# Designs tried in a protein design chat: VHH binders against Uncharacterized HTH-type transcriptional regulator MJ0568. Part 1

Scores and structures below are computed, not measured.

Target 1, 125 residues: Uncharacterized HTH-type transcriptional regulator MJ0568, of Methanocaldococcus jannaschii (q57988)
Amino acid sequence: MSQSIEDYLERIYLFIKENNRPIKTTELAKLLNIKPSAVTNMAKKLHRLGYVNYEPYIGITLTEKGIEEAKKILDKHKTIKIFLVEFLGLDEKTASEEACKLEHALSDEILERLKIFMEKFKDKV
Unless a header shows other numbers, all headers, positions and changes below count from the first letter of the chain; antibody chains aren't numbered by Kabat.
F, E and O are the ipSAE of ESMFold2-Fast, ESMFold2 and OpenDDE, as the mean of both directions, binder to target and target to binder. V2 is 0.75 times the mean of E and O plus 0.25 times the DockQ between their complexes.
Where letters were taken out, [cut] stands.
Atom coordinates printed by the task and the answers are left out, and those that the model quotes come from them; centres of patches stay.

## First folded at step 4 (VHH)

Design x1 (from d10 with Y56S; framework vhh_7yz9_2)
Fold by ESMFold2-Fast, scan of step 4:
Structure x1 (fold): chain B 125 residues (1-125), chain A 121 residues (1-121)
Amino acid sequence: as target 1 above (125 residues)
Amino acid sequence: QWQLVESGGGLVQAGGSLRLSCTASGLTFSDYAMGWYRQTAGNEREWVAFISSGGSTTYADSVKGRFTISRDNAKNTVYLQMNSLKPEDTAVYYCARVGSDYIYDEWGEYWGQGTPVTVSS
């Protein structure tokens, strides 16, 4: 899926986790620094794809499918960051910035292989 | 604190099958990737199979086509179905939490106590 879809799912998930309520279109627009109309258009697309429940004027929540995808994206970020810090010796700031760029480009297969590589390498050390 | 408890190991003849189970307690199971590892005497633990939180699976070349990893989130359990067992599969099998989660901002492996599997010729 596109980077935009992944960014939306990640932000929605984090907001709901922290606030235990639907995120309003205007709140998401503010967090992403975009127009409310852009959020509304994306929310309709995400609803069609089965990732969100969207009710105009009330807000956005994630479906089970949406939660699963958001968690995968977050897990990718954390895994990549750990790899960059622990295995490649990058500082935390650089690793976080690179992880944000890479998390949307890596397939699930590459992520799983990376985790396996880290486990194998750790066992040999 | 996490606790993982493996079960299902035992003695089996070559060509036989065993199903291993690993039940997790502590933090939410469904948010974590899980894996199976094995260790023979005098050797390092080797990875066997991996299952992501979303259900994607990956296998070591030595077990592809013979072993199947699966999970039941309602039971906080991960399984390893082992078919066509070979003497070379004799090992102590461990399950482990793998990967990290933004919720806990934690990297680490949580290992179970292990369950021994002996495959005789």
Scores: ipSAE 0.000, ipTM 0.082, lowest interface PAE 16.9, mean pLDDT 77

Design x15 (from d10 with Y56S Y102W; framework vhh_7yz9_2)
Fold by ESMFold2-Fast, scan of step 4:
Structure x15 (fold): chain B 125 residues (1-125), chain A 121 residues (1-121)
Amino acid sequence: as target 1 above (125 residues)
Amino acid sequence: QWQLVESGGGLVQAGGSLRLSCTASGLTFSDYAMGWYRQTAGNEREWVAFISSGGSTTYADSVKGRFTISRDNAKNTVYLQMNSLKPEDTAVYYCARVGSDWIYDEWGEYWGQGTPVTVSS
């Protein structure tokens, strides 16, 4: 999955969780600092891929597939951030910023190995 | 100016069905999108289903395939047909007017009073 698709899914998920409603294309455009036409084109692509429900006049919501994918991205963020804070001693802000960079590059295999490592090391430290 | 009145809630067994109705008075109903929301105690209201002025629909994933939203413009009424109900669907259900351009500050002014739905296991 491209970084752009992941950014869209993550941002849509967080907005809906916070506001309990669909996100308008104009609102998503402002949050991502892009033009509404770019959001419309991406929303159509995400709809074809099965990640979003897109309806003119109502807005964008996530399908079950979209919610699962967004949660995976956020789980990567959380895992990386916890590692950076608890094991490397970074402050919350720096760790969050670094996690945003790394979440799109980290494979599921490396994420799983990192979780196992952290669990193992927790018991020994 | 707008008034929304929900009805049709009640107690139902898991796997059962209910149809909720919401009748609007005031301004021209057919020009606006309408939505259904639900709220459980201690939680925020969550979106359930939307229907555009033209009749296009969209649903939250938790209810897709089980719930159907529809409208009757001649009666100024929007409906929510709820099938295969689960205990997790227990909530107070609200209808709301939705504009073609979402203006958040006007959101709460176009809510109904709510109709409670209780699904027993």
Scores: ipSAE 0.000, ipTM 0.159, lowest interface PAE 13.5, mean pLDDT 78

Design x2 (from d10 with S53R Y56S; framework vhh_7yz9_2)
Fold by ESMFold2-Fast, scan of step 4:
Structure x2 (fold): chain B 125 residues (1-125), chain A 121 residues (1-121)
Amino acid sequence: as target 1 above (125 residues)
Amino acid sequence: QWQLVESGGGLVQAGGSLRLSCTASGLTFSDYAMGWYRQTAGNEREWVAFISRGGSTTYADSVKGRFTISRDNAKNTVYLQMNSLKPEDTAVYYCARVGSDYIYDEWGEYWGQGTPVTVSS
């Protein structure tokens, strides 16, 4: 999956979780610092791929498929961030920024190995 | 909604064997690494064994060579074969999904209710 698709799904999921409503294209455009037309084009693509429901006057929501993918991306982010903070001693802001970059490049296999490593050594330096 | 149900515990004499089972429902079992932990009264839970999605295993030094963890994805079940049991293995045994929980925004462990194991001398 492309980085931009993953970033859209993650941002849409977080907004809906905290606001309990569809996100408007103009709101998502402001959050991502892009033009509303770019959001509209991506929303149509994500709708075709089965990740979102897009209604022009209501906004964007996630399908079950979209929710599952967004949760997977967020799980990668959280795992990487925890590793960077707790095991490598990075500050939370730096760790969050690096996790955002790494979450799109990290394979599921490496993520799983990190989880097992962290669990095994969670109380160590 | 997740549910993990452990079984197979009981009373056994030192040197004996037990096989614990943990069956998962309400999740895609094959997507998760699984582990076994144990807890004695007044102490923290300690890890015993882990198994990855691909079947790679790792063990605590206290059980290495005596315990074997395995999984059957078709049955959504993880197993712990315990051989050469010692009185110090007496504990409540828990299975858990290994990893973070993004929903609750913290590193956490999702547990079953546990199955007690008593090893008498």
Scores: ipSAE 0.000, ipTM 0.221, lowest interface PAE 14.2, mean pLDDT 79

Design x3 (from d10 with S52R Y56D; framework vhh_7yz9_2)
Fold by ESMFold2-Fast, scan of step 4:
Structure x3 (fold): chain B 125 residues (1-125), chain A 121 residues (1-121)
Amino acid sequence: as target 1 above (125 residues)
Amino acid sequence: QWQLVESGGGLVQAGGSLRLSCTASGLTFSDYAMGWYRQTAGNEREWVAFIRSGGDTTYADSVKGRFTISRDNAKNTVYLQMNSLKPEDTAVYYCARVGSDYIYDEWGEYWGQGTPVTVSS
């Protein structure tokens, strides 16, 4: 999955959880720092892929498939951040910024191995 | 956006029963171990009962045989059935998520706001 699709799904998921409503294309454009036309084109693509429901006057929501994919992306981010903070001693801000860079490059296999490693060695000493 | 909301506390006479509920929102509940803790004025929170994601339970000696912890993953709810209540069970009861949370960027425990239980002699 492309970085753009992953960023899109993650942002939509977080917005809906926070606000309990569909996200408007203009709101998502501000969050991603892109043009509204780019959001509209991507929303149509995500709709065809089965990740979102798009209603022209209401906004964007996630399908069950979209929620599942968004949660996988968030899981990568949070796993990386936890590793950086808890095992490498980085501060929260630095760890979050690094996790954003790494989350799109990390395979599911490496993510699972990292979780197993952290569970095995979770003592902070 | 993880929230835990406890309910079911109140006043009860010694020997009575209460059922506490804790509903989780904003999280995949079934993946986490859940626990109940209690706190009396001037004391630290003490552990009461745990239930793991697979359903295995464990209890503090002070409540073993009287309290039962259970969960309903379809309702994102954990319960504490309290039987044969004693005045020393008087406390504010807290629901907590236990352990690491790789999905929500947390290491440790997340707490609800608490529900008070008063047992009269």
Scores: ipSAE 0.000, ipTM 0.077, lowest interface PAE 19.8, mean pLDDT 77

Design x4 (from d10 with S53K Y56E; framework vhh_7yz9_2)
Fold by ESMFold2-Fast, scan of step 4:
Formats: sequence, C-alpha cells, structure tokens
Structure x4 (fold): chain B 125 residues (1-125), chain A 121 residues (1-121)
Amino acid sequence: as target 1 above (125 residues)
Amino acid sequence: QWQLVESGGGLVQAGGSLRLSCTASGLTFSDYAMGWYRQTAGNEREWVAFISKGGETTYADSVKGRFTISRDNAKNTVYLQMNSLKPEDTAVYYCARVGSDYIYDEWGEYWGQGTPVTVSS
C-alpha cells in the first residue's frame, strides 16, 4: 500500500471518529494541504479499491475494509511513537514525526515484536 | 421531482428498539447511496449511518454496534434498526439521498421531512 493511500485512510478515519460525520473533499484537502481535485481523484481510486464510499454531495466515508486498514495504520503509528518516547527517550514532536515516516515502512512482524518487547520490559528500559 | 418519506419514529423507553423506514419515489432508488442523519434542538445535523449503492455500510461511532442500516431496492426503502436506545439518541431522524452526480459537496435540500424519536429515561 502506498504512503498516500495510508495517509488518506488515517486522516479520514480520525476525522469521522472526532466529528461523527463524513468528511467533505474540501475539508480533507485542507487537512492534507493539497488541492480538492487531488482529493477527488484519490477518493475515486480508494473507492475502486474498496476502502471508501465517495459521494460528492455527502462526502467520504470508510467501508468496513477501510476502517480495518485505517485502524492498523493508526495502531502502528501509536506503537512506534510510544516506543520512541518511552524506551528511546525522544521528545514528543520528534517521535511523532519519525512515527509518521516509519508507519509506512515497518512490517507487521516487527510491529508485533515491538509490542511484545514493550509489554514485557515496560518498566525495565 | 423526487420525495423521501420517513416513518417509524415515536416514544420509547431507554434500552428499547425502534425501526425507521424511508421510502423513496420519483427516482431510480438502486442508483443512489442513502444515509440517515439526526438533529437535536440547537445542534447541527449529524450523520448516523450510510449505505452505498453496493450495500456497504458505515456508522458513526456513537451508534456503531447498536444501529443497523439496510435497504430493499425492490421496495425503494432504506431502514434504520435502532437497538439499545439511549436518551442521547433523542432527535429528529432524517433520510437523505446521496448523489454521486453532484459536483460540489453540499448538504442541500435532498432531505426527507424527518421522523421524531424520543427516548425516555
């Protein structure tokens, strides 16, 4: 999955969770700092891939498949950030920035191993 | 010139259930996504549930696990099954057509008249 697809799914999920409504293309464009036409083109692609419902009148929502994928991306971000802050001593800003980069490159196997490590050694590192 | 007519609202006790119906006329129902929204006095309309043309569903976090949206294209009807109702669910419920043929994102005048739901504690 491309970084762009993952960024869209994560942002859409977070918006809907916070606002309890579909996100408009103009709102998503502002959040991602891109043009509305770029959002429309990506929304059509995400719809073909089965991740979103796209209706220009209402906006963009996630399918169950899209929700599942967004949650995986968010869980990966959270896990990486916690590791960087709590175990490596990085500040919140640096950890968040690095987590955004690493969440697109880190394999599920490494993520699971990090979780096991953190749970077992939370108070010892 | 198409119409949406909501029904099934009423007074119900907390923990109870209601089934809302919305019947469409004047359009090819199967060509459109449909949604349920609600509005409380003094607040903006909030989205409740969405069903695509293909039958895929999405829900607002506040209702997920309690409400189920479904459609019957043969009857031109969309349903909202509401279980485990809470006083916070008290609102006027609106059915809306979602059109992929619109160029701009707008909440416009493609709403039904609404059906009130009151959940007593």
Scores: ipSAE 0.006, ipTM 0.175, lowest interface PAE 10.2, mean pLDDT 79

Design x7 (from d10 with V98I D101T; framework vhh_7yz9_2)
Fold by ESMFold2-Fast, scan of step 4:
Structure x7 (fold): chain B 125 residues (1-125), chain A 121 residues (1-121)
Amino acid sequence: as target 1 above (125 residues)
Amino acid sequence: QWQLVESGGGLVQAGGSLRLSCTASGLTFSDYAMGWYRQTAGNEREWVAFISSGGYTTYADSVKGRFTISRDNAKNTVYLQMNSLKPEDTAVYYCARIGSTYIYDEWGEYWGQGTPVTVSS
């Protein structure tokens, strides 16, 4: 998956969790700071890929596949952020910014190895 | 929702072998790193071996070279092959899921009920 697709899925998931309703194309465009036409084009692509339900004039929701992918991306973000803060001693802001960059580059295998590493050394303060 | 069931523990003589099994039910087993821990009376649980979803393994120094962790994703099962057992390996052994790949709320670990292993001299 491209970084763009991951960013869209993450943002759609967070919006729906917070607001309990579909997100409109114009709302997503404002959140991502891009043009509404770009969102419409991406929504159609995500619909074809099976990640979203897209209804013109109603908005965008996630399929089960989309929800699972969005949660996986967010889980990567949290995992990386925890590692950077608790094991490398980075401040919260820096860790969050770096986690946003790294979450798109890490495989599930690397994510699990980070979890294993942290578990092995959680008692080493 | 997710359950882990350990089996294979028992009484064994020093120098002997046991194979522990941990079978998962509920969700997608293959997506999670799994591990074995052990606990002796009066002590905290200590990690023994970990295996990632992709098969990467790592071992505590005390068991390195004697124990082997493996998984069979088709059977939703993690194994711990324990060779050259020593009296100090006597403990209750626990299977655990390490973290979560799809749940973003909490850094969670799931434990099984445990299986006792007693190594006599």
Scores: ipSAE 0.144, ipTM 0.586, lowest interface PAE 4.8, mean pLDDT 82

Design x8 (from d10 with V98F D101G; framework vhh_7yz9_2)
Fold by ESMFold2-Fast, scan of step 4:
Parts: C-alpha cells; sequence; structure tokens
Structure x8 (fold): chain B 125 residues (1-125), chain A 121 residues (1-121)
C-alpha cells in the first residue's frame, strides 16, 4: 500500500474516533491541506479498494477492512513513538514526528520484533 | 471478530509436561504475532513466550530451555509445549495476540479466557 493511501486511512480513522461522525470531503481536504476534488478522487479509489463508504451529503466512513488497516498504521506509529520516548529518551513531540517518517518504511516483521524487544526489556532499560 | 479459545491446562506433578493450545477464529491469523502470558494470584500478567508471524521465537528467562512456542497457520493455532514443570510454573496461562498488554489497549477478543495450570510438588 502507498504512503498516500495510508495517510488518508489514518486521518479518516482519527477524525471519526474524535468526532463520532463521518468526515466530509471539505473537512478532510482542510486537514490534509489539499483540494476537495483530490479528496473526492481518492475517496472513489479507496471505495473501489474496499476501504471506505462514501455517501454524498453525509461524507466518508471506513469499512471493516479500512478500520483494520488504519489501526495497523496507527499501531506502527504508537510502537515507534513509545520506543523512541521510553527506550531512547526523546521528547514526545520529536518522537511523534520521527514516528510519522518511519511508520511507512518499516516492515511488519521489524515492528513485531521491536514490540517483542520492548516487552522483554521494558524494566531493563 | 477475533476470538481465542485455549485448551490443555490441568493438574500435573513436578517434572511433568503439558501442551497448551490456542485456536484463533479471526481472519489473517498468519499476519499476527502470538504470545503466551501467565498470571499468579496477586501478581500482574507476565509474558512467557512470543512467536512472530515469520516464526521468530523468544522466551522469558524463567522458562527458556523448558518451554517451546510454535504455530500452525493452517489450523490458526499457537501451542506452548511445557516440559520439566516446576511448582512455580503454577498459574493461569493466557493466549494473546502479541502486544495486547503493552501496545494494544483492547482486551477481550485479543486475549483468551485463560487455562489454569497447577504443578504439585
Amino acid sequence: as target 1 above (125 residues)
Amino acid sequence: QWQLVESGGGLVQAGGSLRLSCTASGLTFSDYAMGWYRQTAGNEREWVAFISSGGYTTYADSVKGRFTISRDNAKNTVYLQMNSLKPEDTAVYYCARFGSGYIYDEWGEYWGQGTPVTVSS
């Protein structure tokens, strides 16, 4: 999956969790700093891939598949951020910014091993 | 969605063996790391063994050399083979999608109900 698709899924998920409602195309455009037409085109692509429901006048929601994928992306972010803060001593802001860069580059196998490392050594750092 | 069903616990004498099984009913079992945790009365759950989606394994120092974790992706099952059991291994053993206690805030479907193991001296 592309980084752009991952960014859309992550942002849609976070908005819905925070606001308990569908996100409008204009709202998502503002959050991503892009044109509403670009959001509409991507929403259609995400719908074809099975990740979103799109209803005119209501907005965009995630399918079960989309929710699962968004959670995986967020889990990668959270894992990297926790490692950077708790094991390397970075501040929250710096760790969050670095995690955003790394979350798209690291494989699932590496992230699983990182979680295992953190679980094993949480009291030994 | 995801559900974990454990079996194989029971009463065993010191020096004996048990094999615990955990069968998952969720989709994409092969894509997730799995682990075994245990909890004794009055203590927090502690990890025992982990197995990654790729088959990498690691063990707590207290069980290393005695316990073996394995998985069968065709059966959506993870196993814990426990050999040379000691009275201090007495605990309730939990199957988990790896990270449920640390990274994932969700409990329930990512944890099994637990299976008790009692090792007599």
Scores: ipSAE 0.006, ipTM 0.377, lowest interface PAE 9.3, mean pLDDT 80

Design x9 (from d10 with V98Y D101R; framework vhh_7yz9_2)
Fold by ESMFold2-Fast, scan of step 4:
Structure x9 (fold): chain B 125 residues (1-125), chain A 121 residues (1-121)
Amino acid sequence: as target 1 above (125 residues)
Amino acid sequence: QWQLVESGGGLVQAGGSLRLSCTASGLTFSDYAMGWYRQTAGNEREWVAFISSGGYTTYADSVKGRFTISRDNAKNTVYLQMNSLKPEDTAVYYCARYGSRYIYDEWGEYWGQGTPVTVSS
């Protein structure tokens, strides 16, 4: 999956979890610092891929498939961030910025091994 | 909607063997790392073994060389083969879908009911 699709799914999920309602295209555009037309085009693409329900003028919600995918993306970000903060001693801001860069480049195998390493050695740090 | 169901526990003599099974439903099993934990009364759950989606395995020092974790993706099942059992291995054994804890916080979110193992001296 492209970085752009991953960013959209992650942001939509976080908004809906917090607000318990569909996200409007204008709200998502503001959160991602892009034009509303770009959001509308991507929402239509995500709808065709089965990740979102999209209704013009009402907003965007996630399908079950979209929720599962968003959760995986967030899991990767949080895992990397926790490793950088707790094991490497980076501050929260630096760790968050680095996690955003790394989350799209790390394979699932490396991510899983990192999680296992952190769990195994949590009491050693 | 998914759940993890453990089985295979029981009473066994020291030096004996048991094979625990954990069957998952309602998820894409092959995409997730799986683990085994154990817990005695009054203590928190401790990690025993992990297996990644790609087959990488790792073990707690207390069980290394005696226990083997494996998976069968066609059956959505993870196994823990326990050999040379010791009285100290007596515990309730839980399997877990590993990775969800970093986003969805609760250890109990993806735990089964557990399967008790008692090793007599």
Scores: ipSAE 0.000, ipTM 0.316, lowest interface PAE 10.7, mean pLDDT 80

Design y1 (from e3 with I28T; framework vhh_podentamig1)
Fold by ESMFold2-Fast, scan of step 4:
Structure y1 (fold): chain B 125 residues (1-125), chain A 119 residues (1-119)
Amino acid sequence: as target 1 above (125 residues)
Amino acid sequence: EVQLVESGGGLVQPGRSLTLSCAASGSTFSIYDYGWYRQAPGKQRELVAAISYGSTLYADSVKGRFTISRDNAKNSIYLQMNSLRPEDTALYYCAKDLGWYEESLYDYWGQGTQVTVSS
């Protein structure tokens, strides 16, 4: 699959935080580099699952459930990115791209272990 | 390791404005969240404002009066403080955080800059 539920929620969350308004399906399509019809179909699916509010002519916002999931994925992304930059010496762009790939595959247990590892060695980098 | 240096504090009268600056050194500035904290004598340190991914967060006590911003090209964070009140008197610290966490693994603090609001 090219786009996961997590990618949609993360992008919607970041857009609303930045712009303080609902995101339109055409805007989300441009940000994700996919067709507007794909966004509309996913928005309807996410609405049925309780992650988003979808209003024609207005756009997409997140429910409490959607915000919680988006924040969790965002926390995972940042933790992985910082690990890759600070501990593995990757440049920011490469680390960000790799974190985007890994955030969907990495378990919460490994995330917590990474945080503990980084804390243990933060003064020795 | 990133170093944080605050500047811009001073003595001002109520109703005036002040701009604080935080200069960071290092190559990874844009990946971190930054915040302004303050501590008044005899009080607990509190978060005043934070910035992450272009999103901002403000304490209720300063909302509408203070504005946090960042300049990634200059590796700098700013706090524009308008309509200052005596209760804003505190030592102001710039801090760097890992991300959208309640508690961060990285706790980088500057030395602080004193803001005194008095007649």
Scores: ipSAE 0.000, ipTM 0.190, lowest interface PAE 11.9, mean pLDDT 76

Design y15 (from e3 with I28T Y53W; framework vhh_podentamig1)
Fold by ESMFold2-Fast, scan of step 4:
Structure y15 (fold): chain B 125 residues (1-125), chain A 119 residues (1-119)
Amino acid sequence: as target 1 above (125 residues)
Amino acid sequence: EVQLVESGGGLVQPGRSLTLSCAASGSTFSIYDYGWYRQAPGKQRELVAAISWGSTLYADSVKGRFTISRDNAKNSIYLQMNSLRPEDTALYYCAKDLGWYEESLYDYWGQGTQVTVSS
């Protein structure tokens, strides 16, 4: 459930940032490879949790809370992916798949330590 | 560090196709997300398409017509543009996303490549 919620917020955030408009339920369903009815049910849940604004026929936008949570998820994914590729030598596809799994399990403290470690390495290269 | 060089633009008739290429220099190409932006005279710059591992993103204006792809072995990004329309006329930029530490927009380092769709 939490993985699904995080994927949903991430995809909504990226879409709105790039298209500057609400995402339609059918568009989000295609991006996540799920049914439109599943998107509608998830949007209602996320609305009750304060992450999204949902208007039938118009689409979905993020609240400030939703934007902040989506950014955290994106930051974790990219940080883990970069570490796996650059420091552990994994290929991009494997690293992206592993980052998707790990992003939901890693604490903010571990993420921050990982960033500091990578910055130190940058200064040595 | 990383430089992006766009190519493949030109003058074409409506309904024709073009493939844009973006060549990147540097050893860390594969860890980045990439996108194509365009800007027409007097218009706001817009993101056309973006690519990362496992996902692609398209502006509504180009969905079903444009396809973004990447070749990590060649450090290259491509934009296949089908069924071109006069409103696709713009300078096209290849961009790299560095926003994982903050809300930075895609950075571009290329000069752009001009696409003109006219009869």
Scores: ipSAE 0.000, ipTM 0.161, lowest interface PAE 12.0, mean pLDDT 76

Design y18 (from e3 with I28D S30N; framework vhh_podentamig1)
Fold by ESMFold2-Fast, scan of step 4:
Structure y18 (fold): chain B 125 residues (1-125), chain A 119 residues (1-119)
Amino acid sequence: as target 1 above (125 residues)
Amino acid sequence: EVQLVESGGGLVQPGRSLTLSCAASGSDFNIYDYGWYRQAPGKQRELVAAISYGSTLYADSVKGRFTISRDNAKNSIYLQMNSLRPEDTALYYCAKDLGWYEESLYDYWGQGTQVTVSS
């Protein structure tokens, strides 16, 4: 999965969770600072892959598959952020920005080992 | 993949209207995005308007005067041009939008239709 697909799924998921409605293509374009046509091209691709429902003039929602994938991406972000804040002592803003960069670069194996490491050492607190 | 044919251009006086049409042939018309570009003599080709399924984008120079639309049943894209100005004089091209995993726009340019706005 490309970084762009991951960013789209994560952003759509967060918007729907916060606003309890479909996101319009123009709204997503504003959030991502890209052209509405680029958003619609990506939405069509995500629809073909089974990640989104795309309804013209209404907007974009996630399928069950899309929700599952978005949650996995967000779980990576949370795990990395917790590690950076609690184990490395970074402030929340810096940790969040770094986690956004790292979430696309870390393998599932490294993420899982990181979780095990944190679980083992957090028992000290 | 998609062949594009523009029509509707012509010579008009300032303040008049024209509607440009772009007829597309080939499979998958309804899954692609399309745009209208124009090129005046000695200038670079510029994006005028773009349309995807439910979303539109306009250049500042034409915003409020031009309207882009699509008709998936007719495999056609339209550009309604109102309040035409001499500076709108150009060769107008219909193009398949450059999207994620799409070919270059230059691979899907139409032949163009000339719009001349002159008194």
Scores: ipSAE 0.000, ipTM 0.096, lowest interface PAE 16.5, mean pLDDT 75

Design y2 (from e3 with S27F I28T; framework vhh_podentamig1)
Fold by ESMFold2-Fast, scan of step 4:
Structure y2 (fold): chain B 125 residues (1-125), chain A 119 residues (1-119)
Amino acid sequence: as target 1 above (125 residues)
Amino acid sequence: EVQLVESGGGLVQPGRSLTLSCAASGFTFSIYDYGWYRQAPGKQRELVAAISYGSTLYADSVKGRFTISRDNAKNSIYLQMNSLRPEDTALYYCAKDLGWYEESLYDYWGQGTQVTVSS
């Protein structure tokens, strides 16, 4: 998935989770530091792909598919970074760079196994 | 091992300000997201403000009045609360990570700090 789509889904998810309301295009534009027209164009693309509901003047919400993808994006990024820092002792910069590479290499199954491993052995950190 | 300790609460009059602090220990502070939650007696606990990967988020009830910040060098999270209202009266808690993870937020919650806004 493109990084811009990932960033849109992440931001929309977090906003709605906290505020229990649609995010306005102007609000999302400020959060992403882009033009409102760019937000509108991306929202229309994500709507056609089935990730968001977009209503002019009301705002943007996530579909069930969008929620699942946003949660996977957030969970996967953080899980890998936590593992690299806390279990392997890497600094944050190195962990961020390596997490990008590992993220693309890890299936959902391997990610879940990694989480189980970390929960079982976190006391070693 | 993992510890979060809240402080800075108190009794203030409407319109005044308070700064809450959360001191963290027992883990690598800078890689995690943090949030401030509050709960008034008989009400549901609500997330007030969060610092998430790449962003800050605020509940509509506090936007423009509260500011969440972090200091990685001090392993601390702060909540600056301006223009306080009686409805802001609650126990305030800081928490590591947001509740979309499998990991329980309860494992990392402190005792909370009481904020009372009353004349």
Scores: ipSAE 0.000, ipTM 0.158, lowest interface PAE 14.0, mean pLDDT 75

